# Miniprotein binders against q9h3h3: the designs that were tried, part 250

Target 1, 235 residues: q9h3h3
Amino acid sequence: EDGFTAEHLAAEAMAADMDPWLVFDARTTPATELDAWLAKYPPSQVTRYGDPGSPNSEPVGWIAVYGQGYSPNSGDVQGLQAAWEALQTSGRPITPGTLRQLAITHHVLSGKWLMHLAPGFKLDHAWAGIARAVVEGQLQVAKVSPRAKEGGRQVICVYTDDFTDRLGVLEADSAIRAAGIKCLLTYKPDVYTYLGIYRANRWHLCPTLYESRFQLGGSARGSRVLDRANNVELT
Below, E stands for the ipSAE of ESMFold2; O stands for the ipSAE of OpenDDE; V2 stands for 0.75 times the mean of E and O plus 0.25 times the DockQ between their complexes.

## First folded at step 16 (miniprotein)

Design WI97
Fold by ESMFold2-Fast, scan of step 16:
Structure WI97 (fold): chain B 235 residues (1-235), chain A 85 residues (1-85)
Amino acid sequence: as target 1 above (235 residues)
Amino acid sequence: DREELIRRFERLVRRAERLLRRAEEALKRGDLETAEELIIYALMSLKLAAWIAEELGDPELLERVEELVERAERLLEEVERLERE
């Protein structure tokens, strides 16, 4: 937690979404320009609020790469929020199942694999791998947070269209691994983000649906994905 | 949706084929660690492709996956053999 409440985390997320983004958009930009763009804007050096010594002098909320086929569809977020207020007032239990139903009803289906890395070479290298996978069509869209003023881990988010589509979530995990990523990954549906489900939420819900761990040795090689909602190991 | 599953299947198979070609190149230059990692990534893609082929009920698609799995396993055996040298 680092002492932040869910309200503080939601406020930070909203500010980042509203501030300008640095975007490589493969729908309109040739893939041959990606390497130069990555060299110009390494996430370990891009600062959240701008700094004369960084690549940016003005605030940057996110650094993003859009794939050629990317078509944003956030669903009916306003309808989702209205239904959420009604659910809380109704006295009905708030469970992963009821949140899933709300998401489906309002078409808020997107989700993301998250990886948290310290600023530095490993972060920049991981982001470059993810960005190339997006531009090559292996992933649809991804973003990475800029560096906070006093440091702290940065997050890479790799999105999928539909968190209820287990194969699609696993396919994205596979593509992330093939891009050279070996660290812990967790998967979070955007509905949880919109409704403020973070760690230590008041409903005691796990904020992520899946975890992915990668290993090369032992009795299992490759990605081990745990379905946290159903307590089932998928791989 | 059958059309969407077929597109996913083809994407996963093409990914595995590219990874196995890169693994063969790594093996030829003696980079066993890179070869092993690429083979494992290919097998991960092929596992998902197999699940899609089973969902589609298409034995021809499953046979395509099995051919690539066999190729990957042979490359992995070669890596393990060279590591023991």
Scores: ipSAE 0.447, ipTM 0.819, lowest interface PAE 3.0, mean pLDDT 88

Design WI98
Fold by ESMFold2-Fast, scan of step 16:
Structure WI98 (fold): chain B 235 residues (1-235), chain A 85 residues (1-85)
Amino acid sequence: as target 1 above (235 residues)
Amino acid sequence: DREELIRRFERLVRRAERLLRRAEEALKRGDLETAEELIIYALMSLKLAAWIAEELGDPELLERVEELVERAERLLEEVERLKEE
């Protein structure tokens, strides 16, 4: 939608990860301080590279909230990348199943629900809801992108420990909805991100495993989660 | 892992109970739209809890879920009744 290539997306992701993060860490900070922190750093106002008049004078890669029980486990990313290079030279077909197996073998299991919102009140309100859910223990960890210089939508990422754990993925969806979020959500395993696989990749792989749509009216109420690969509704 | 499933079940049930308490408060304030949304969120949590209870093969856990579902459905009926008025 921004017109970026896979190379540009990978470069942007690396730069954001390496730049400083603004973090509310519930493991070391009382929950009572969250509202003041959210007021100080609304994501619609925090600029990616710093700007006079924004809350930040220097670059910010991500704005994040860590839950009390958050224990990061990235797995063996180095081993994953080495195995990926070997797979590409082996002549074996590259399929979703082979990537899933590489991720399991190297314990690179985390994934995330994504929502894309335009800068403004709705983004800030959605982020505040997600942040409170994390601090209350309903979600484990989340981050939101700062406002990019070129404009465009910002993204909120809500992480789960294990993309192969369907129930865990669905529990996170339920908690996101209970936080007041009604927009489209898509779920992506981090293994695709670590390997630089985005839309329009040369292997024709879809990095999105699930999508969630919320409806309040009609004969079906609540969240409808679709398994994209099998076209099967899970809820 | 039975112990992990039980912890998840309890988390989902506690979430539903909190949502239903908030829904009752919204009803007392006359905020029917908020009450309805909170009830639907509670039912979503209870659906997942029911799946866990079924996987564990524990009819007592399923009964706990069914009692909360009945409470949620009664509150939803009250919302619909008040909208008609």
Scores: ipSAE 0.404, ipTM 0.805, lowest interface PAE 3.2, mean pLDDT 87

Design WI99
Fold by ESMFold2-Fast, scan of step 16:
Formats: sequence, structure tokens, C-alpha cells
Structure WI99 (fold): chain B 235 residues (1-235), chain A 83 residues (1-83)
Amino acid sequence: as target 1 above (235 residues)
Amino acid sequence: EELIRRFERLVRRAERLLRRAEEALKRGDLETAEELIIYALMSLKLAAWIAEELGDPELLERVEELVERAERLLEEVERLKRE
């Protein structure tokens, strides 16, 4: 069944969101406690379903850090979902512009920079850098997946308030790079996540809006951010 | 208002990065100094875009001063690496 794997991925994502999260909340916890928290919960060692040999004995869905100014706003997801169903039955063409308009209308504007890393020192080091940037106020909020039983790659998600705010997306990229992150980054609006639109979808929509590559050498030093839809370099 | 806050955040970030770069340079840590200068220039590029949008010559001048400082430090790093 062609649809089976997409249903499985959606079920796994929902389970992670519903399971407990390990959170460092800078709104209520002093910044001086961050290093001890990071040492206690390195993402390469925190297991998805708990293990007596890991930092957690109980399931953990996500490991997250909230900045001092973080104010959750997922918008009107119910209204978005209803409008999406109506759009599908209307016969109107489904395009990136149509999705963008639905997101704006329902204030579902958040998005995220994603990086995928294998469990180990590089993942833990990258997460620590991102977490410090969040607590220092350079980024708003971030989360990292725990280690799966299979030992596949883990994902770090760094959120921005508004995917239509190009400057805000680029500010986040620059802060991620200043935190010491050198790997490939891709940016995805949350509207695609809420609607269950993944890489392979029947509407041929690309959920990745931006791609960031970093280099120190050569004629162009620093971060290169590509607008995937228009094939235009922004930096 | 939001653009002013973003501008100040980016400028403060660049100032902190350049201070750290100067300290790295004093220690002879050329690789760290180079990375920090590049990060500072990335922040300043975004700050310049905001200053241009706001049309405030004072803000643009502040960015230009920091860019000149970053470029001088980068030249020093490149010179020392050849030594």
C-alpha cells in the first residue's frame, strides 16, 4: 500500500508530540543551569521509549529548549484543516501559493530549520550550541529527537515565528551558523507538517522552502541560502 | 519598531563575535578567529539590509564601522596564517 508509510510516519510524529518532553525553559529556569541540564540529557543517550541504562527510564518524545521570550502560537490549526478539506473537494488547483494563502489566513505561520545528524558526539555538540543560542536569546525555541531503537539519524528543529518573513528566516540561519553548525540545513513551514504533506505527495508540492550551506573557504565565505521555489540565492 | 529590534540584535551579535575574535587572535587561535569574523560579517550583512530599508544613515554608518573592523581583523588573520 502506497499510503501505508505516510500513515506510519504521521502516527510516529503524533506519538512523539503526545509523549512527555524534556524541557529546559529559560522563562522560568536560570541560564546558569543549562550546562548541567545538557550534560544530564545528551540527545545521543536519551532513548525514545526509556531504558534503565539511559538518562531516562520513561518515554521521551522530544528534548526542547524554550527561550525567555518564547510564546507558543500555532495559529488556527483547526480552521486550516477544515479549509484544506474544502480546497481538496473544490477542484481548485493545489499550489504552493494556495497553501501559503491558507497558512496566512489561519495564522499558521511558524516554520523550522532542520538538520539531521547521526547519534554521537557531533549531534550532542550541535545540540548544545543550539541550546545555548536559544537561552542567550539568539534563537527562540528548538527541539531535538531522542535516540530511536534502530539508531537512525536524529533531527534538530530550530523554529521561527513566520515563514513568510524572509529576514527572520535568514536571521535564524545566521544564528545557527554562529552557534558552530556547519552541516546542511533545510527550512520547512509548519503548515506542510500540519497538513501531512511530506516529500512524496500527490500534489507534487515541495515542503522545503529554503536550503542553507556553509563554507569557510573559497570565493564566497559564510552561509549560502537558496530559495528552493525560485532557485535564487539570497546570501 | 520590530526592524529596529532586529537591527540592534544583529549589531550586538556582531560586536560580541568580533570581541571573541580579537581574544582568539591574541591567543594565536587563527582558525577560531577566522570563523568568528565570518559569523560577524554574516550578521552585519543582514543588519545592512535593515539599515537600508529604514533609510537611516546613522544605522548604516554603525554597520559600516563594524564591517571595516571585521575586514581589518580578517586581513590580520590571513597575514598571520602566511607567517
Scores: ipSAE 0.415, ipTM 0.811, lowest interface PAE 3.0, mean pLDDT 87

## First folded at step 17 (miniprotein)

Design GP1 (at its last look DockQ between E and O 0.83; V2 from the best seeds 0.86)
Fold by ESMFold2, look of step 17:
Structure GP1 (fold): chain B 235 residues (1-235), chain A 97 residues (1-97)
Amino acid sequence: as target 1 above (235 residues)
Amino acid sequence: DPEEKEELIEKLIELIRRALERARRKAEEGRVDEAKWLLIKARIIAYIYAEMTGDPELVREVMREAVEILREIAEKTGDPKAEEALKIAEEALKSVE
């Protein structure tokens, strides 16, 4: 049954999280080395399990770039999960407001813009633009999935540090568009990932907070951004 | 499709087992932060399992094993981070047992 697509994707993402990553870390690596690294590891050619002829001989879960100013802080995820257990036992209602407050209380505020692209030149070009934006300081952290054997779409994730800071989320959207990205973007707070909440959940929560569509009449960089929770255009 | 659901369930169980085994290895090495992150991932996977099956037992199993792993780290290292993580894990387990 096709009703388990979200669960399959979640399981694959969890498996990928635990496999080795290919990382360009601008905090320890000169920016002048970025072009060679991008040429060596194009995401359309890096295979999930190290296929013959790939630039990688071993499994790769994610390809990532860390900016010079990147300061990892996921917040109190353990406490978030503990409070989630207590909430479910309490009998109190589970709402989007409850999830937002839980995230704020435990400082689990990160989220990500997502884009889905088929393997090939457009994906590799988009990734290179994002990677340069990270190394140049317009974005902080990004990752891209490797190529699967069955040639499905791949995902680029561009992280922000506070989903409640709407201006910061919109600034990241603008930086993505300035890198030449014209496809649909969706934004998901990490709190939903840490609680295992996906599309088909019993509370009818929506993990996608914003959508961004490229067009000339949008924000300063040609974006039209929709707040999915309030059905309000922000740009 | 019952076969697809069963295969996915088996995959989730294996991923939990893998995460817990790696967390124990990091605990043996005294690597508190890495062990904590692997326990967080095991919990996420258990949440996915619980939503698919309606059965919370793997979440409880993961929570019990997290307490055991965190207790061993706290006793071995005396690290305040491990002691705090253990307290959080113990209180969470009480809320579901």
Scores: ipSAE 0.852, ipTM 0.942, lowest interface PAE 0.5, mean pLDDT 89
Fold by OpenDDE base, look of step 17:
Structure GP1 (fold): chain B 235 residues (1-235), chain A 97 residues (1-97)
Amino acid sequence: as target 1 above (235 residues)
Amino acid sequence: DPEEKEELIEKLIELIRRALERARRKAEEGRVDEAKWLLIKARIIAYIYAEMTGDPELVREVMREAVEILREIAEKTGDPKAEEALKIAEEALKSVE
C-alpha cells in the first residue's frame, strides 16, 4: 500500500470509530448466544452505512467481540499525544526507540494483528473463528470492519495488551492460525495509530513491527513471524 | 492523484469538525470520557492532515478547541478527570505555541 492508501484507510477507520459498534460482550452475554449473533451480523452482510436489505438499518463503524478478560484501558493517550507534540517541537531525532519509550512511559502498549479479506464466506468464517477464540479466552478482543459500498477488502483486527511482549504477540498469532486463518498478518502497535503515523511518514517510521506468513507443515505454530525492525525470523 | 488527495484532505477536515461537534455534545451531557476520546480522535485526524499537507496549523486549532471543550466540561461537572484532561491539554497547547 502506498502512503496515500494508508491515509485513506486511516481516515475511514477514524470515521468508523465515531459511528455505533455492533458488540458481542462475553462478560455480559452467554457464550451460547455467540452463534446466533454471528448469524445475525455476518461481517460480509453488515454494511457501513446501513444499506437497504442489510442486517443493520443504521451506520455501523465496527463489529466487535469482547472476551471475559477484556479491559478498555488504553493508557494515557492524551499524555502520549502531548509528549509527541512537544517532541516534534523540540527538533530532537525521532526513532522507533523513541516511540517505544513514549508508549511505555504513557502505558499505551496495545497492538493488533491485522488481516485483510475480501467480503464473503471466507471472511465470515474467519471472523467466526476469531470471535469464538475471543469468547473462549484464547484472545482478548477483536473487531472487523463492515462491508463498504465499494466492495473492498474488510479488515479484522485482533488485539494484544502489550506490543513489547513478544511472547504475547506470538501467542496471539498462534491462536489466529489455530482458528484456521492462513492469510498474511501484520502487527501494528496502537501508539502509531494514536500519533497519526502511517507507512509514508516524514520520520521514516515503520508502523508494522511483525509480519506473519502461514506455513504448511512448518513449526507447531503453523506460521513464520518476521521481526520487521530487525529483519529476523522469530519462529 | 491530486484530485483524490484533495478529496481526502476535505474528508479529514470534515471528520475533524464532526469529532469536535460530537465532543461538544458529549461535554454538554457531562460525558467526560466520551468527549475526551472524541478529542483524541480529532487530534489523530489532524496529525494525518498535517502529514499530508505539511501544515501543522490544524493540529494547533484542534488543540485550542480541545482546551475550550475540556474547560467547559470541567466547569460544568467538577469531575477530577476533566480537570486533569484540561491541564494536560493546556500544557500541550503551550508547548506548541
Scores: ipSAE 0.885, ipTM 0.956, lowest interface PAE 0.5, mean pLDDT 93
ESMFold2 (binder alone), look of step 17: mean pLDDT 82; pTM 0.774

Design GP2 (at its last fold request DockQ between E and O 0.87; V2 from the best seeds 0.86)
Fold by ESMFold2, look of step 17:
Structure GP2 (fold): chain B 235 residues (1-235), chain A 97 residues (1-97)
Amino acid sequence: as target 1 above (235 residues)
Amino acid sequence: DPEEKEELIEKLIELIRRALERARRKAEEGRVDEAKWLLIKARIIAYIYAEMTGDPELVREVMRESVEILREIAEKTGDPKAEEALKKAEEALKSVE
């Protein structure tokens, strides 16, 4: 799109992936310690590069919470990437259906709801609500970016196991809304991330599968969820 | 903006080099899973580069480097995970060369 914004954000995310993470792991840490941890590491104050006066003295790439049921399962990403290379040299067309089948074949089924918030109380409050939902078992795993020096918006990612399971994706949306979050949510399957596919790609693929908009007086979920691929409301 | 594009390209190249350097260090330490994920990440960054430039050669370079790094791990550790990862990397490279 405009000035390679998606590619800049992708590069920043890749760099962050390679730096240390701050993790609350409910599989090994009692739930009663969560509130103290959240107070120590609010995402609006944890700095990307360890600025003086922040809670962290060293770089932090991501702040994350792992739920009790979190079982890391990225699928066969290496095989996915190999098949992607073969597909590109085959001359066959690359479509949303092709990518969906590639993801299914290699069991790379995870995806994530994304929200972007300015630094401050609203961000910290939203993150705390998500983190509690993860520790309580309504969500499985989430992460949030730390504060960058530029003062730009930060991102919360809430993961789901299977982007083809629409019920599970909608249940995650509902859990996010129950945590009091009212901003726009977008859903991106991880297959697009692992293949480096962003909005301005040469295949004109749309990596955003769903959008969720909070609705006053709306459905029982409190959301209006649109399937971007088919222009169909799911709720 | 061609200046902004060139800066991003330079950043992508630096990130690939950092990922590969770290993967080699993990390989020297025998850390199969960590090295494998760093190579996956290098590949993702190379895909972004290839899309921006239209040039797939950096993807090929990352693929060749991945084979070398995974071979080192497999030889040093004998770990079945490293041998499996090496086989997949070799097959992928041969499919495009």
Scores: ipSAE 0.850, ipTM 0.933, lowest interface PAE 0.6, mean pLDDT 89
Fold by OpenDDE base, look of step 17:
Structure GP2 (fold): chain B 235 residues (1-235), chain A 97 residues (1-97)
Amino acid sequence: as target 1 above (235 residues)
Amino acid sequence: DPEEKEELIEKLIELIRRALERARRKAEEGRVDEAKWLLIKARIIAYIYAEMTGDPELVREVMRESVEILREIAEKTGDPKAEEALKKAEEALKSVE
């Protein structure tokens, strides 16, 4: 990834967060309506800015699905940011362990599996599988980026409640694989996003904690998960 | 590419401005949670800017404006959530000044 790609993607994600979302909420909408909603708003056709001929006439930041057990609890992100600024001012060493402790202290524990796919049938099919898994209660919440004008890769984000719960992170990987997803997955805690920590930062912090690769005929989970911090295979 | 870097920096500045303007509108509407989240987003973008440029001043500017916006909403609504958010923002600003 050449130059400032990570920062550019971050800026685009922040811009998208401020625009309206297309949401299927399983807490208020019957599961039987999911197929019609997916057909109406396929991610490969929904455009970021509401281009003529798209399913959306207005800008869309994200397409999202909320499961029955979804609760928007982001913890104390404001307190986290304040503590981060104070830490920088103190001149104390900053490590992955420091960030983990900050996240725990402020209850900012959410994280996400990320996958990047080209626009088209494969993306829409992948999204449909994830959306079903969310509505069926195998996953809690997921979102996908709409199609950009440049036709670049779209991202699917599948969230977990606690990045410190290794078993929960692995269970989400298994559910994603069970939905038929075979591409590379990376797991990133939201604490790194909230603090503006991306690749090539001055602290040499890696925001990717886990990497999942699909494996044919391997473990019962169908993937190999690597702990990037310790360089250890978990499965 | 220096040109690509400058273009991205300009984009970050514009996104911060947009987030703060939207936060003010939400504050005027009494939407405490929405205003708070927009201010959090503005702060994230300012962190990215500071990392790219080495200049933390934009972070401090966002923090100052956040205090003003949260004060306005706290005075207007009397919402305990707004008062708590204001207190946290004031304490954070004091720690960097």
Scores: ipSAE 0.879, ipTM 0.952, lowest interface PAE 0.4, mean pLDDT 93
ESMFold2 (binder alone), look of step 17: mean pLDDT 82; pTM 0.786
ESMFold2, look of step 18: ipSAE 0.844; ipTM 0.932
ESMFold2 (binder alone), look of step 18: mean pLDDT 82; pTM 0.785
OpenDDE base, look of step 18: ipSAE 0.876; ipTM 0.952
ESMFold2, fold request of step 19: ipSAE 0.834, 0.836, 0.844; ipTM 0.923, 0.931, 0.930
ESMFold2 (binder alone), fold request of step 19: mean pLDDT 83, 83, 82; pTM 0.791, 0.791, 0.785
OpenDDE base, fold request of step 19: ipSAE 0.871, 0.868, 0.870; ipTM 0.950, 0.949, 0.949

Design GP3 (at its last look DockQ between E and O 0.91; V2 from the best seeds 0.86)
Fold by ESMFold2, look of step 17:
Structure GP3 (fold): chain B 235 residues (1-235), chain A 97 residues (1-97)
Amino acid sequence: as target 1 above (235 residues)
Amino acid sequence: DPEEKEELIEKLIELIRRMLERARRKAEEGRVDEAKWLLIKARIIAYIYAEMTGDPELVREVIREAVEILREIAEKTGDPKAEEALKIAEEALKSVE
């Protein structure tokens, strides 16, 4: 929208990273406890700062679910950042290809499907479906933002391990759709997040690699996925 | 809106300061991975600041602070992770100065 909406949201997300997270960890918690946890902490009711009437008394930065196979590995992000700074000083052109190569070289390969929903039952229902898919093993890791004081949409992030593995990214899209989610999904490799590259950047890079749209008349999968970098439909 | 831009810039600077302060506390506690991640995040915010303002100096300052903090961790703990992180930060500082 405006020139600084993305920067504001990024700052809020980074601040949220520093506060406690509410986590359901399938590696240490039986799956039978998931429904009670979801009922206790619906994202439309969990507040960012622990407002009166909230299920949480303390600040919550994120609500997350970790699947049984989740093994956190962000790669060499420090080295990525150093190489990025050196690249900018070098005078070499900065393109989607050079970012892809930096990510590969430093093993910073994760990325995420994003959806934005208004607070309410639809958000809570979507989150519950995603959380179940993670615990059941169709997805690996997801998080959702808590309710902000000023309102506004909340975000669900569904992570994948390797943005260069197109089939794996598409399988995650399919799993999200199987959970009944029909809204627009956008996919952003984490390399863009770690380098502070958001919409409206001086290099004209597009941080959204894929866009998924639910359509009944689309492919047999029920999704139409567009490769934003090449403007090519994948499905 | 220039006033909204100035408010956001102020918030970015304050957030960096909070992240660096917390990284320093984690370093004093010997918590290498936590300190390292806070330094990574502070650097991300500095990148956003540099893009908004056209001024890369805050990125350089965050790297300088990272070197100082990582040196203190490495000296206190002798942890190979801290020593490697320090080496990377020192090389990065030379690259941007």
Scores: ipSAE 0.870, ipTM 0.948, lowest interface PAE 0.5, mean pLDDT 89
Fold by OpenDDE base, look of step 17:
Structure GP3 (fold): chain B 235 residues (1-235), chain A 97 residues (1-97)
Amino acid sequence: as target 1 above (235 residues)
Amino acid sequence: DPEEKEELIEKLIELIRRMLERARRKAEEGRVDEAKWLLIKARIIAYIYAEMTGDPELVREVIREAVEILREIAEKTGDPKAEEALKIAEEALKSVE
């Protein structure tokens, strides 16, 4: 994706964060209601701006599912941003290691597996699988973008608590694969998002730490995970 | 495409404006966490703007506005969270000025 496209998508995501979310919270809602909720709000039909005939009459930023163990802790993002600004003015070299250390220092450790799918049955089926995995406690939290007017790809985000916990990141990949998802997955720490670091940034930082490709007949995980920073296969 | 880039830049500016305005409303309501989060997002958009244009001025403007909004909340509510957030924002402003 062109640097411009990444920045555009980032702007759209930030705009979406301002609008209401459709949320299934497993902490307060019985799991038995999930199927009805999924049927009511299929992500391929929920529209970003509440188009006529859509399940939503008002704008929707995201559709999300919260698991039983979900705790919204973003860490000290404001402190992270301040430290980042100070680092930029210092003239010190900025590396992936620098960002990792900043993230650790400010406890901004969340990250997400991302998948992009065209609107339709495959998207809705994938989302249903992820939502079930969240409600069943295999995953903690996930969200999906609503349908845009342009009919572009929708994104599913599956979060992990700590991008530095390689085992936790791999376990989430396994859970996603067990849910029947076979598409390409990319893992991105939220620290890069909070610092406005996208593709083609001036520091040449790659915001993607891991890539997962589905593999038929492979290991018990059914995927090949590549560490992009070190160019090493983990599975 | 230069035209597409310009359109995106205008969109970013408008998003920042909307986020700051909403943050002020949240501040008036005493909703510290919501205001703080909107200010964080406004700063992210300002970073994107700076990468696209090479101009960091919008980042400074957003931080300045954040200081004002957080100061208003801290004075109005006496909330320790607002005071802490204000301190961090003031330190950030000093670092970019």
Scores: ipSAE 0.815, ipTM 0.932, lowest interface PAE 0.5, mean pLDDT 92
ESMFold2 (binder alone), look of step 17: mean pLDDT 80; pTM 0.746

Design GP4 (at its last look DockQ between E and O 0.80; V2 from the best seeds 0.84)
Fold by ESMFold2, look of step 17:
Structure GP4 (fold): chain B 235 residues (1-235), chain A 97 residues (1-97)
Amino acid sequence: as target 1 above (235 residues)
Amino acid sequence: DPEEKEELIEKLIELIRRALERARRKAEEGRVDEAKWLLIKARIIAYIYAEMTGDPELVREVIRESVEILREIAEKTGDPKAEEALKLAEEALKAVE
């Protein structure tokens, strides 16, 4: 089947990281300007390379919203990468536990909830809800991919500060659901991204730590969250 | 499928070259943090390449280029962040041989 889909998506994401971003930064921009910005740059219409007729004339890698409390701290990613390389040549086993410890040691603790949506109103509405949640302080930072020429699904990434903090990760899931999001969410720690580890890897590591499924329950609305690493339902 | 794999590999190589070129440009401008992040990106792409091909040579090449770029900016600016990044890159090069 599609044996290289993850690698192709990773390559596209890496290319996007290196192009300009469209950013609404609540730390320096009044919240009252958010709705106008969202109307100007809907992710279904912002094009990856600045196609004629789109709102952007230049390439855009990502569209992002930074919350008022967002304090960027990627940790020691360079040191993480060096330690990873040394680990691989050491002959020691590579396990989810060793990856977790590397992330902790180098303070590379961020991670993200991911959702994939087709271009159109549903995507733009979902992004607007997430962006408002970020500006209002329920979430800290999010980004969404622009529209590719070929079409296809776009991705919204909602970041959390510490993948080892289960409560914080679950609170972000709840905030996403409160914004009206009903699609499947998957959670991936950034350590896997920085080490180039995707679904098809030689160590059979699982970069998806949690899955969240929308749930209409008896007494409460929310989600059903599965811990993929420990095969335990958290909700 | 083999043709698709080779096309993706070629794309990865091009992205690495692009990242390294941009890192050199940022280093020439004295923009230490931006150069560092571009080198981190090049390294990630090299990891993907190594996983797809089983060949770690491009990772080693990226590390070698990183040392060269970081040495230049550290010498030109004296910036402690560049000096620390250079030290880490030199240590990484020794580890991968």
Scores: ipSAE 0.864, ipTM 0.941, lowest interface PAE 0.5, mean pLDDT 89
Fold by OpenDDE base, look of step 17:
Structure GP4 (fold): chain B 235 residues (1-235), chain A 97 residues (1-97)
Amino acid sequence: as target 1 above (235 residues)
Amino acid sequence: DPEEKEELIEKLIELIRRALERARRKAEEGRVDEAKWLLIKARIIAYIYAEMTGDPELVREVIRESVEILREIAEKTGDPKAEEALKLAEEALKAVE
């Protein structure tokens, strides 16, 4: 990512968060309706602003699937932000450990695996696989960005409850791979998002904690996961 | 690219304005959680702005307006969640002043 690409993507994501979402909620909707819903709202065809001929006439920020065990508990994000602002004012050193501690203190522990895919069949197929995994209880919640006017890459986000739980993060990676996804995955804690910390920041914080690469014939997980902070392979 | 940077900065400012306006409408409707989340989003955008420009003023402004919006909703609804959110916003304001 060169220039302000990360900040631009962040701004677009924030804008999308403010618009209506297309949601399949497995808690209230029978799993048997998932296939019809996926066919009605393929991510490659759902447009960000409701373009003529798209499945949506109104703007859509995200397409999301909620699993049976999904709980929208984001922790104390306001307290986290207040503590962050106070920390900046204090002039104390800010490290990845500092952010981890802030996240723990305020119970803001969610994170997500991210994958970027070009619009088309591969994206829709990947999304369908993820959506099924969510409805089947292998994953808790996922979302995908709608198609932009520029035809750029779309992002699928697969969430985990705790970025400090390595096993949980790895299990989600395994479930994503089992769904047939072979692209590069990056894992980012939401705490970095809530604090506006992206690739280029004055504290030199890297928001990507893990990277997963697909491996043919490799370990039972079918991926190689790298801890970016420690530069250690976990699989 | 300076032009790209300027365009993005303008976009960020507009998004902050939109988030705050929507938060105010949600507050008027008594939708505490929705208002709260819009204010959180406004603050995130302000952080991005501050990082890009080196100017923390928009962060302070967002917090100040958050206090006003949350005060209004707390007074209107009496919702303990709104009162708690207001308290946190007031604490944040003190920290950045």
Scores: ipSAE 0.858, ipTM 0.942, lowest interface PAE 0.4, mean pLDDT 93
ESMFold2 (binder alone), look of step 17: mean pLDDT 83; pTM 0.796
ESMFold2, look of step 18: ipSAE 0.858; ipTM 0.938
ESMFold2 (binder alone), look of step 18: mean pLDDT 84; pTM 0.806
OpenDDE base, look of step 18: ipSAE 0.855; ipTM 0.941

